# Ledger of designs, part 15: VH-VL binders against q0aze0

Target 1, 268 residues: q0aze0
Amino acid sequence: MKIILVNNRFKENTEKKAQEIAGQLSALNVEVIIDNGLDEPYAGTVDFIMVLGGDGTMLRAARRYGQRAIPVLGVNMGTVGFLSNIEINELAEYLPLILREEYSLEARMMLEVAVFQQQSLLTRVFCLNELLLRSNSPRMLSFALEISGQKLEPYRGDGLIVSTTTGSTAYSLSAGGPIADPQLDAFIVTPVASHIINKRPLVVSPEREISLHLLEEREAIIGIDGQIKMDFGAENRVLIKRAPHPLLMVNLKAKPFFTSIDRSLQRQ

## First folded at step 11 (VH-VL)

Design R27
Fold by OpenDDE, look of step 13:
Structure R27 (fold): chain C 268 residues (1-268), chain A 123 residues (1-123), chain B 112 residues (1-112)
Amino acid sequence: as target 1 above (268 residues)
Amino acid sequence: EVQLVQSGAEVKKPGASVKVSCKASGYTFTDYAIHWVRQAPGQGLEWIGGINTYTGDTYYRRKFQGRVTMTADTSTSTVYMELSSLRSEDTAVYYCARDESYYDYLSGTFDYWGQGTLVTVSS
Amino acid sequence: DVQVTQSPSSLSASVGDRVTITCRSSQSLVYSEGNTYLSWYLHKPGKAPQLLIYDVSTRFSGVPDRFSGSGSGTDFTLTISSLQPEDFATYYCLQATHFPLTFGQGTKVEIK
């Protein structure tokens, strides 16, 4: 068995714990790769991914490995979030189950985000939460939204969020988007400070494609999961689709979503 | 408008402790971490540490570990930095700075800064 | 710790001059997915520091277009295409790719 341990670059305790866990797993004849984000994603075949940290760390792991259909376990390191399944102090208890592959999986839809410069692909990213288009100036953006080739009326505002249902409790929520059942596959399109006061969020079928581009020369930024940022201008286009593979989240411990919403949100 | 307002100047004796506050306004408090940076007279900027206001996690430079404590009060949108066992070398202007955060992720980019708090340590 | 060295430590320039400041890190600042956590700040005495550039080349909102950032890996530059009176200050680069966060020693831009 081969396991990737993903930790946070600024959380030393996660690094130390990763090393400790690696030692323990090695003693059990499990090969371990530690991913602290400084290197390229491990390209070899792996059987399991443990994310040591919070939701942000999970998002990074998802972007790096989610397309490979590998079970991903969120191990909370004393933080708050929606994406961790067990606590670090519970790992020892559940480790035998992990090694025996006795666990359930929950499929979470991911986004495929492609950013273009005219016809040239600049980047393609699979992400778990959302794509954000926002202004990089005090001025509002004017941008076009197309859904499956259908052109909507131009948007004017600070920006737009395209989120998965998993991401519905993230930035989309702060922007006034709905909370969605993570077992549902859908896009959530949430305007950010729209000039049109009655502009409503859209819930869009995962079978559709979403396209964004600016209608004027403005400085904008594309953000992915709050961690990747890139300049976005009039010559750029972004295409959003459902990722071909969902993230396979490991369920070792029952964690009811709806009963935890209020508790989790209150901690923010 | 985003604002970070720090507490006033402090004068302390060696061995004492100082607690500086940084009150944030104009944005969602828990969407950003707060870092502390200081500048001693004639020196450059030095990162002390930071606190994730969402998770409560703290990140301290090793140099200050054991002497620095950062806390966040979400009810008042205020972050505190306490430095104990003060030395003359701790005399500096201390700044708080906002860092975009996403759960346990920190960008490490300080987009807004407090006005600074002078802490003088003298016998 | 990752060391960040700025060059020069100080320089004298006139209004309208092109000014270039360099920042070199002891290690690559490239992080996951191509991210490079290098930012530039302007600091005047008695004032709060101000963000100019982040992620190597992205200009912060409200920052004049005369400021630009470039570089990759370990070598980075801040360029002021035409120095203005309000630009006389000390400039710092900051790396946040590696823990702990570290500033360059600063570059003081003075009036010639």
Scores: ipSAE 0.760, ipTM 0.906, lowest interface PAE 0.6, mean pLDDT 94
Fold by ESMFold2, fold request of step 14:
Structure R27 (fold): chain C 268 residues (1-268), chain A 123 residues (1-123), chain B 112 residues (1-112)
Amino acid sequence: as target 1 above (268 residues)
Amino acid sequence: EVQLVQSGAEVKKPGASVKVSCKASGYTFTDYAIHWVRQAPGQGLEWIGGINTYTGDTYYRRKFQGRVTMTADTSTSTVYMELSSLRSEDTAVYYCARDESYYDYLSGTFDYWGQGTLVTVSS
Amino acid sequence: DVQVTQSPSSLSASVGDRVTITCRSSQSLVYSEGNTYLSWYLHKPGKAPQLLIYDVSTRFSGVPDRFSGSGSGTDFTLTISSLQPEDFATYYCLQATHFPLTFGQGTKVEIK
């Protein structure tokens, strides 16, 4: 069995814990690869991904490995989040089940994001939570949204969020979007500080294609999962679709979504 | 709009402690980590550490571990940095700076800074 | 610790000059998905530092377009295309790809 351990670059003790876990797994004849984000993603066959950290660390794992249909387990090492399943002090208890593959999987929709300059593809990335289009100046953006070829009336404001249901509790929520059941597949399109009152959040079928471009020359940024940022200008267009594969999240321990909302959002 | 307002200058003797505050306003406090950076006279900028205001996690440069403690009070949108066992070489201007965070992720980019707090350590 | 070295340590220039400052790290600053956590700051005596450029080349909101950043891997450059009176300051790069976060030693840009 081969496992990837994904950890966080900012905390020295997280690396030590990853090495300790790797040693325990190696004693059980399990091959372990540690991914702290500095090396290329492991390209070979792997059976399981273990994320040591919070929801931000899970987002990186999802972007790197989510399209490979590999089970991903969130292991909380501190503050409880929406995407962790077990605590680090429970790992030994659940390890036998992991090794025997005795767990269920929950599929979570991901976005496929393609950014163009004129007609040329610049990059294609995946995300678990959201794409954010935002102004990179004090001035508002004027931009066009198209959904499956249908051009909506122009937007004017600070930006727009295109979120999965998993991402509904992140930036989309702060911008006035709904909390969505992560069991649903949908896009949630949430305006950011719109000066146009009739621009409400939209819930859109995952079968649609969403396109964005600027209508005026402005400095803008495309953000992916709050972690990847790209300059975006009047020469660019972004196309958003449902990714070919969902993230397969491991469920070893019941974590009812609706009863956990208050605890997970109590940071403010 | 965005403001980080630090507490006033401090004069301390060697061996004492200092606690500097950094009060945030104009943004959602838990969306940004707070880092501390100092500049001793005639020196460059030196990162001390930071605190993720969402998770409560702290990150300290090794030379300060054991002497520095950072805390956050979300009810007042204030971060504190306490440096103990002060030495004369700790004389510096101490800045707080915010860093966009997303759960446990930090970008390590300091977009807005406090005005600075001079800490002077002398006998 | 990742060493970050700026060059030159100081320079003298006139208003209107093109100025370049380099920042070299002892290790690659490339992170996951190509993210490179290298930022540039301007610092005047008695004032707080100000962010100019982040992610190597992205201008912070409101920063004049005479400031630009470039580079990859271990070698990075800040360029001021036409120096203005307000640009006389000390400039710092910061790497945040590796823990701990480390600043370059600074580059002082002075009036000729």
Scores: ipSAE 0.662, ipTM 0.857, lowest interface PAE 1.8, mean pLDDT 90
Fold by OpenDDE, fold request of step 14:
Structure R27 (fold): chain C 268 residues (1-268), chain A 123 residues (1-123), chain B 112 residues (1-112)
Amino acid sequence: as target 1 above (268 residues)
Amino acid sequence: EVQLVQSGAEVKKPGASVKVSCKASGYTFTDYAIHWVRQAPGQGLEWIGGINTYTGDTYYRRKFQGRVTMTADTSTSTVYMELSSLRSEDTAVYYCARDESYYDYLSGTFDYWGQGTLVTVSS
Amino acid sequence: DVQVTQSPSSLSASVGDRVTITCRSSQSLVYSEGNTYLSWYLHKPGKAPQLLIYDVSTRFSGVPDRFSGSGSGTDFTLTISSLQPEDFATYYCLQATHFPLTFGQGTKVEIK
């Protein structure tokens, strides 16, 4: 068995714990790779991924490995979030199940985000939470939203969020989007800022495609999961689809989503 | 509109403790982490540590571990840095600085700074 | 710890001059998805430091076009195309890819 341990660069305890866990797993004849984000993702075959940290760390892991259909377990290390399944102090208890591959999986839809320069593809990324289009200045943006070839009235505001249902409790929520059941596949399109008149959040079928481009000669920024930033101008367009493969989240412990919302959102 | 306002200058004796405050305004408090940086006379900038206002996680430079405590009060949008067992070499201007955060992710880019707080340690 | 070394430590220049400051890290600052957490700050005595450049080459809001950042891996550069009177200050680079965060020792830009 081969396992990747993903940790957080700023949380030193996650690095230390990763090394400790690696030692324990090695003693059990399990091959371990530690991913601290300083190297390229491991390209070889892997049986299991453990994410040590919080939701941000999970998002990074999802972007790096989510398209490979590898079981991903969130192991919380003192953070608040929605994406961890067990606590670090519970790992020893569940480790035998992990090694025997006795666990259930929950599929979470991911976004496929493609950014183009005219007809040329600049970059393609898969992400678990959301894409954020925002102005690079205090000025409002004017941009066009198209859904499966249907052109909506132009948007004018600070930006737009396209999120998965998993991401509904992140930036989309802060912008006034609905909380969505993570077991539901859908896009959530949430306008950013009160400057957008007569625009409501949209719940869009995962079978549809979403396209964005600016209607003015201004610069904007595309943000992915709050961690990736790229310039976005008038000559660019972004195409958002459902990723061809969902993230496979490991379910070792029952974690009721709706009963945990108040606790998890209290700090926001 | 974004502002970080720090508490006033402090004069302390060796062995004492100092607690500096940093009040944030003009943005959602829990969307950003706060770091502390100091500059001793004739020296450069030195990172002390930071606090994630969303998770409550703290990040301390090793040389300060055991002497530094950072806390955040969401009700007042204020972050505190307490430094104990003060030494003469702790004499410096202390700055708080804002850092974009997303859950347990920190960018490490300090876009807005407090005005600074002079802490003088002398016998 | 990752060491960040700036060069030069100080320089004298005149208004209108092109100024270049370099920052070298002891390890690569490249992180996940190619992100590089290197930023530049301007600091004047008695004032708070100010962000100039982040992510190697992105100007912070309100920063004049005469400031630019470049570099990759371990070598980074801050360039002031035409020095202005208000630019005389000490400049610092900051790496945040590795824990702990570390500043360069600073570069003081003085009037010739």
Scores: ipSAE 0.882, ipTM 0.937, lowest interface PAE 0.5, mean pLDDT 94

Design R27
Fold by ESMFold2, fold request of step 14:
Structure R27 (fold): chain C 268 residues (1-268), chain A 123 residues (1-123), chain B 112 residues (1-112)
Amino acid sequence: as target 1 above (268 residues)
Amino acid sequence: EVQLVQSGAEVKKPGASVKVSCKASGYTFTDYAIHWVRQAPGQGLEWIGGINTYTGDTYYRRKFQGRVTMTADTSTSTVYMELSSLRSEDTAVYYCARDESYYDYLSGTFDYWGQGTLVTVSS
Amino acid sequence: DVQVTQSPSSLSASVGDRVTITCRSSQSLVYSEGNTYLSWYLHKPGKAPQLLIYDVSTRFSGVPDRFSGSGSGTDFTLTISSLQPEDFATYYCLQATHFPLTFGQGTKVEIK
């Protein structure tokens, strides 16, 4: 069995913990590859991904590996997030179930984001929580939103968020979007500080295609999962659709999403 | 709109401790980590460490490990840095700076800074 | 610790001059998905530092377009295309790809 251990390296002792866990797994004949983000994603076959950290670390794992249909387990090492399933102190208890593949999988929709310069594809990335379009100057943006070829009236404001239901509790929520059941597949389109009255959040079928471009020359930024940023200008267009594969999240313990919403969100 | 307001200048003797505050306003406190950076007279900028206000995790440069403690009070949107066992080399202007965070992720970019706090260590 | 070295340590220039400052890292600053956590700051006496550029080349909101950043891997450049009176200051680069975070030693830009 071969697994990837994804960790967060901003805290100097995190590498030590990852090596300890790798040693424990190696003693059980599990081959371990550590991904701290400094190397290219492992390209070979992998049976399982274990994420040591919070939701931010899970987002990186999802972007790098989510399209490969590999089970991903979130292991909490501190503040419990929305995407962790077990605590680090429980790992030994659940490890036999992991090795026997005795767990269920929960599918989480991902976004496929394609950025163009005119008609030329510049980059394609995947996203678990959201794409954020925002102004990079004191001036607001004027931009066009199209949904499956249907042109909406122009937007004017600080930007726009296109999120998954998993991302509904992140930036989308702060901008006034709804909390969505993460078991639903949908886009949630939430304006940021819109100056046009009645530009409300939209919940959109995952079968739709969402397109954004600027209507005036302005400095803007596209953000992906709050961690990837790219310049976005009048020469660019972004196309957003449902990714071909969902993230396959391992479920060893039930997490009662609805009864824990207030507790989880109060920390934010 | 975004403001980081630090406590006033301090004069300390060698061996004492100092606690500098950094009060944030104009943004969601837990969306940004707070870092501390100092500049001794005639020297460049030196990173001391930081605190993720969402997770509570702290990150200290090795030379300050054991002498520095950073805490965050989310109810008052205030971060504190305490530096103990002061020596004359600790005389510096101390800045707090915010760093965009997203859960446990930090960008490592300091977009807004406090006004600075002069700490003088002398006999 | 990753070492970051700026060049030159100081320079004299006139208003309107093109100014170039380099920043060299002892290790690659490339992180996951190509992210490179290198930023540039301006610092004037008696004031707090100010962010100019992050992620190598992205101008912070409100920073004039005369400031530009470039580079990759270990070698980075800040360029001021036409120096203005308010640009006389000390400039620092910061790397945040590796822990601990490290600043360059600074480059003082003075009036000729």
Scores: ipSAE 0.614, ipTM 0.837, lowest interface PAE 1.9, mean pLDDT 89
Fold by ESMFold2, fold request of step 14:
Structure R27 (fold): chain C 268 residues (1-268), chain A 123 residues (1-123), chain B 112 residues (1-112)
Amino acid sequence: as target 1 above (268 residues)
Amino acid sequence: EVQLVQSGAEVKKPGASVKVSCKASGYTFTDYAIHWVRQAPGQGLEWIGGINTYTGDTYYRRKFQGRVTMTADTSTSTVYMELSSLRSEDTAVYYCARDESYYDYLSGTFDYWGQGTLVTVSS
Amino acid sequence: DVQVTQSPSSLSASVGDRVTITCRSSQSLVYSEGNTYLSWYLHKPGKAPQLLIYDVSTRFSGVPDRFSGSGSGTDFTLTISSLQPEDFATYYCLQATHFPLTFGQGTKVEIK
């Protein structure tokens, strides 16, 4: 059995714990690869991914490995999270079940994001929470949103969020979007500081294609999961679709979403 | 709109401790980590450490491990840095700076800075 | 610790001059998905530092077009295409790919 341990570059505690877990697994004849983001993602076949950290670390794992249909377990290192399943001090209890593959999987929709310069593809990335289009200057953006070729009235404001249901509790929520059941597949389209009356958040079928481009020259940024940033100008457009494969999240311990919302969010 | 306002200058004796505050306003406090950077006279900038205001996690440069403590009070949007066992070479201007965070992720980019707090360590 | 070596340590220049400052890192600063956490700051005595460039080449909101950043891997450059009176300051690069975060030693840009 081969396992990837994904950890965070800033927190020494996750590095130490990852090395300890790797040693314990090696003693059980399990091959372990540690991924702290400094090396290219492991390209070979793996059976399981263990994320040691918070939701931010899970997002990186999802972008790197989410399209490969590998089970991913979130292990909370003592911080508030929506995407962790077990706590680090519970790992020993659940390790036998992991090794015997006695767990269920929960599918989470991901976004496929393609950014173009004129007609040429610049990059394609995957996203678990959201794409954010935002101004990179004191000036507002004027931009076009198209949903499956249907052009909406132009937007004017600070930007726009296109989120999954998993991302509904992240930036989309702060911008006024709804909390969505992560079991649903949908896009949530949330304007950021819109100056257009009646530009409300939209909930959109996952079968739609969403396209964005600027209507005048402005400096903008595309953000992916709050961690990847790309310059975006009038020569660019972005196309957003449901990714071919969902993230497969391991469920060892029941984590009821609705009863935990207030405890998991830092808000009142 | 975004502001980081630090507490005033301090004069301390060797062996004492100092606690510098950094009060944030104009943004959602828990969306940004706070880092501390100092500049001793005639020297460049030196990163001391930081605190993720969302998770409460702290990150200290090894040189300061055991002498520095960073805390955050979300109710007042204030971060504190306490440096103990002060030495004369700790004389410096201490800055707080914010770093956009997303859960436990930090970019390590310091977009807004406090005005600085002079800490003088002398007999 | 990753060492960041900045050059030159100081320079004298006139308004209108093109100024180039380099940073060299002891290790690659490339992180996941190609992210390179290298940023540039301007610092004047008695004032707080000011962010100019992040992610190697992205200007911070409101920073004038005369500032540009470039580079990859271990070698990075800040360019000021036409120096203005307000640009006389000390400039620092910062790497945040590796823990601990480390600044270059600074480049002082003086009049004349």
Scores: ipSAE 0.724, ipTM 0.879, lowest interface PAE 1.4, mean pLDDT 90

## First folded at step 12 (VH-VL)

Design S1
Fold by ESMFold2, look of step 12:
Structure S1 (fold): chain C 268 residues (1-268), chain A 121 residues (1-121), chain B 112 residues (1-112)
Amino acid sequence: as target 1 above (268 residues)
Amino acid sequence: EVQLVQSGAEVKKPGASVKVSCKASGYTFTNYWIHWVRQAPGQGLEWIGGINPSGGYTTYRRKFQGRVTMTADTSTSTVYMELSSLRSEDTAVYYCTRDYEGTYLFSPDYWGQGTLVTVSS
Amino acid sequence: DVQVTQSPSSLSASVGDRVTITCRSSQSLADDYGDTFLSWYLHKPGKAPQLLIYGISNRFSGVPDRFSGSGSGTDFTLTISSLQPEDFATYYCLQGTHQPYTFGQGTKVEIK
């Protein structure tokens, strides 16, 4: 069995723990490819991806590997979040099940985000939670939202969030969006500090294509999962659609979404 | 075997432009960003900006906006940085360096040998 | 802009000495998920800078065990446990969390 071990190399003292886990896996005849955080994703065939870290590490792993339709297990290293399945101190207990492939998979919709200048594609990024368009100055944005070619009345405010259902409990919630069942496929479009009082969050079919562009020259930022930040100007347009593949999250330990929802949100 | 090889030293007059090249080898050119960092005499390192060779997306430090242009030639695996309206304070060694994420987790790993640009009347 | 200040600006040391260099940021270098983009570079005259440490404490490929990093928030340290002849150089920290990305002013480590 060949796995990718995604380690959170951007917190202190993580190298030793990752080496210990890689050693444990190697002792069980598992070939381990370590994602060092600085290099391109491993391109070869693997059977499984193990993510050591919290939600931030999982979001990065989803962006790097989520389109490869490979099982991904979140292993929490101490920070409680929404995307881990087991704790690091439980890994030894669940490792036999992983090796025997005795687990279920939960599909989570991802976004495909394409940024253009004029008609030229500048970059394409996948994300698990959300795209944020926001002002990069004290001034408000004026921007256009189109849904499958249908132009909505212009927006004016601090920005807009286009979220998956998984991302409904992240920035979208803070901006007034609904909590959504992560088993649903949908876009959640949530205005950020809209100056136009009647702009409500929208829940949109995953079959739609969402387009955003600025209506006047302003300094803006596109944010992806709260991690990637890209300058966005009047010459740019972003298109958002459902990614070709969902993230396949491994379920080893039951984590009921609805019975835990109040507890999980209290830590936000 | 990752290598970034830069063009040779340049001497320019104030008001001119300079174009420095950075030729990459030993890795897939379009999968990594190239950033530029300079060091003026007796000074520390200063980030200028970066380019994603895959689609040509650029990000520039605000003080260089309008004077710097970065381009990539995938056929030669080469990035170019052009700095215009040169001033004496632009005298520096200019380094190219690579980073996978470009605008997240910025920790460039491999660097070019540097190109001295001297701006003198 | 995030300011990053190194201490000391220079130091003299002998082979075998333990050396520490500090890097202090004007604001936290942790992102929204607690991830910190602080790295350390070695730079010798006439040569390209070399990455030593990224993510506070992770050694880049091929970097000897004598180099270690630590810290959190705004305060970070590079330690060379036993200085070797090839370690006499200028060292820089880099914050990669906030654009514009900024370097410390450098610490020159000289032979005593």
Scores: ipSAE 0.666, ipTM 0.855, lowest interface PAE 2.1, mean pLDDT 89
Fold by OpenDDE, look of step 13:
Structure S1 (fold): chain C 268 residues (1-268), chain A 121 residues (1-121), chain B 112 residues (1-112)
Amino acid sequence: as target 1 above (268 residues)
Amino acid sequence: EVQLVQSGAEVKKPGASVKVSCKASGYTFTNYWIHWVRQAPGQGLEWIGGINPSGGYTTYRRKFQGRVTMTADTSTSTVYMELSSLRSEDTAVYYCTRDYEGTYLFSPDYWGQGTLVTVSS
Amino acid sequence: DVQVTQSPSSLSASVGDRVTITCRSSQSLADDYGDTFLSWYLHKPGKAPQLLIYGISNRFSGVPDRFSGSGSGTDFTLTISSLQPEDFATYYCLQGTHQPYTFGQGTKVEIK
């Protein structure tokens, strides 16, 4: 068995823990690769990915490895979030199950975000939570939303969020989007401070494609998972699709998503 | 071993343009952003801008917008920085540097040896 | 722009001395997940800058353990526990959280 340990390079304690765990796994004849994000992603065959940290670390790991069909386990290290399955102090208990591959997998839809300048592709990113388009000034944006070739009425507001169901409990929620079952595949399109007061979020089939572009010469920003930012202008367009592969999240411990929503949200 | 090797020193007149190259090796070229930082004589370090070799997306410091152009050649693993309308204040050592974070997050780990650009009449 | 101020601008020290350099930013350098893009660099004339510390307190590969970083929010510190001959140089902090990215003005560590 070969395992990648992903730690948070910004938290030294996660690195130390990764080294400790690596030692333990090595003693059990498991090959271990530690990835703190500084080096290139490991390109070889891997059986399991263990993410040590919080949601931010998981999001980075998802973008880094999500296009590969590798089981990913979130191990929380003292943070509040939605993307970890077990706590670090529970790892010893569940380690035998991991080694025996006695766990269930939950497929989480990811976004494929492509940003263009005219006809040229600037970047393509797979992300677990959301794509955000927002104004880079106090002024509202005017932008066009197209869903599978259907052009909606122009949007006016601070911005727009296109989120996965996993991302429904992230920034989309703060913007008034619905909480979605993470076992459901769908796009959630949530307006951010729309000029139309009652502009409602859209729940869109994962089979559809979403396109965004500005209708005016104004500075905007796109954000991905709250970690990546890009300038976005009138010459740019963004195309959002379902990623070709879901993130395979390991479920060792059943988490009551719906009964714990209030508690989790109150901590944020 | 990660290496960034820059082109040699340049001497230019005011109003001219300069194009500095940065050849990367020892890693997958398209996986990391390359940024440019300069240091004028007796001054500190100043960020100029960056480019994603994968797709060619660029971000520039507002001060240099309109005068700076960054490009990437994936076939040669080389990034270029061109600065136009040169003025005496542009006299500096220019460094390319690799960033392991990405857009709007800047954590340079490896640096080129620097290229001296002198602008004088 | 985010201002980054180092102190002191210069200092004289001897081999074996403990050296402390501080860096203060005009606003928090933490992102939405609490990750802070504060780095420290060593720069010698005619050479490429070298990364010492990233993410406030993480030593880069090959960096001796005499170098350490600490801090949070807007206040950061680089410490050299025992100055070595090769450590005489100019040190810079860098904030990489907010564009435009900005460096401290530098701290020159000279031989006493």
Scores: ipSAE 0.432, ipTM 0.805, lowest interface PAE 1.8, mean pLDDT 92

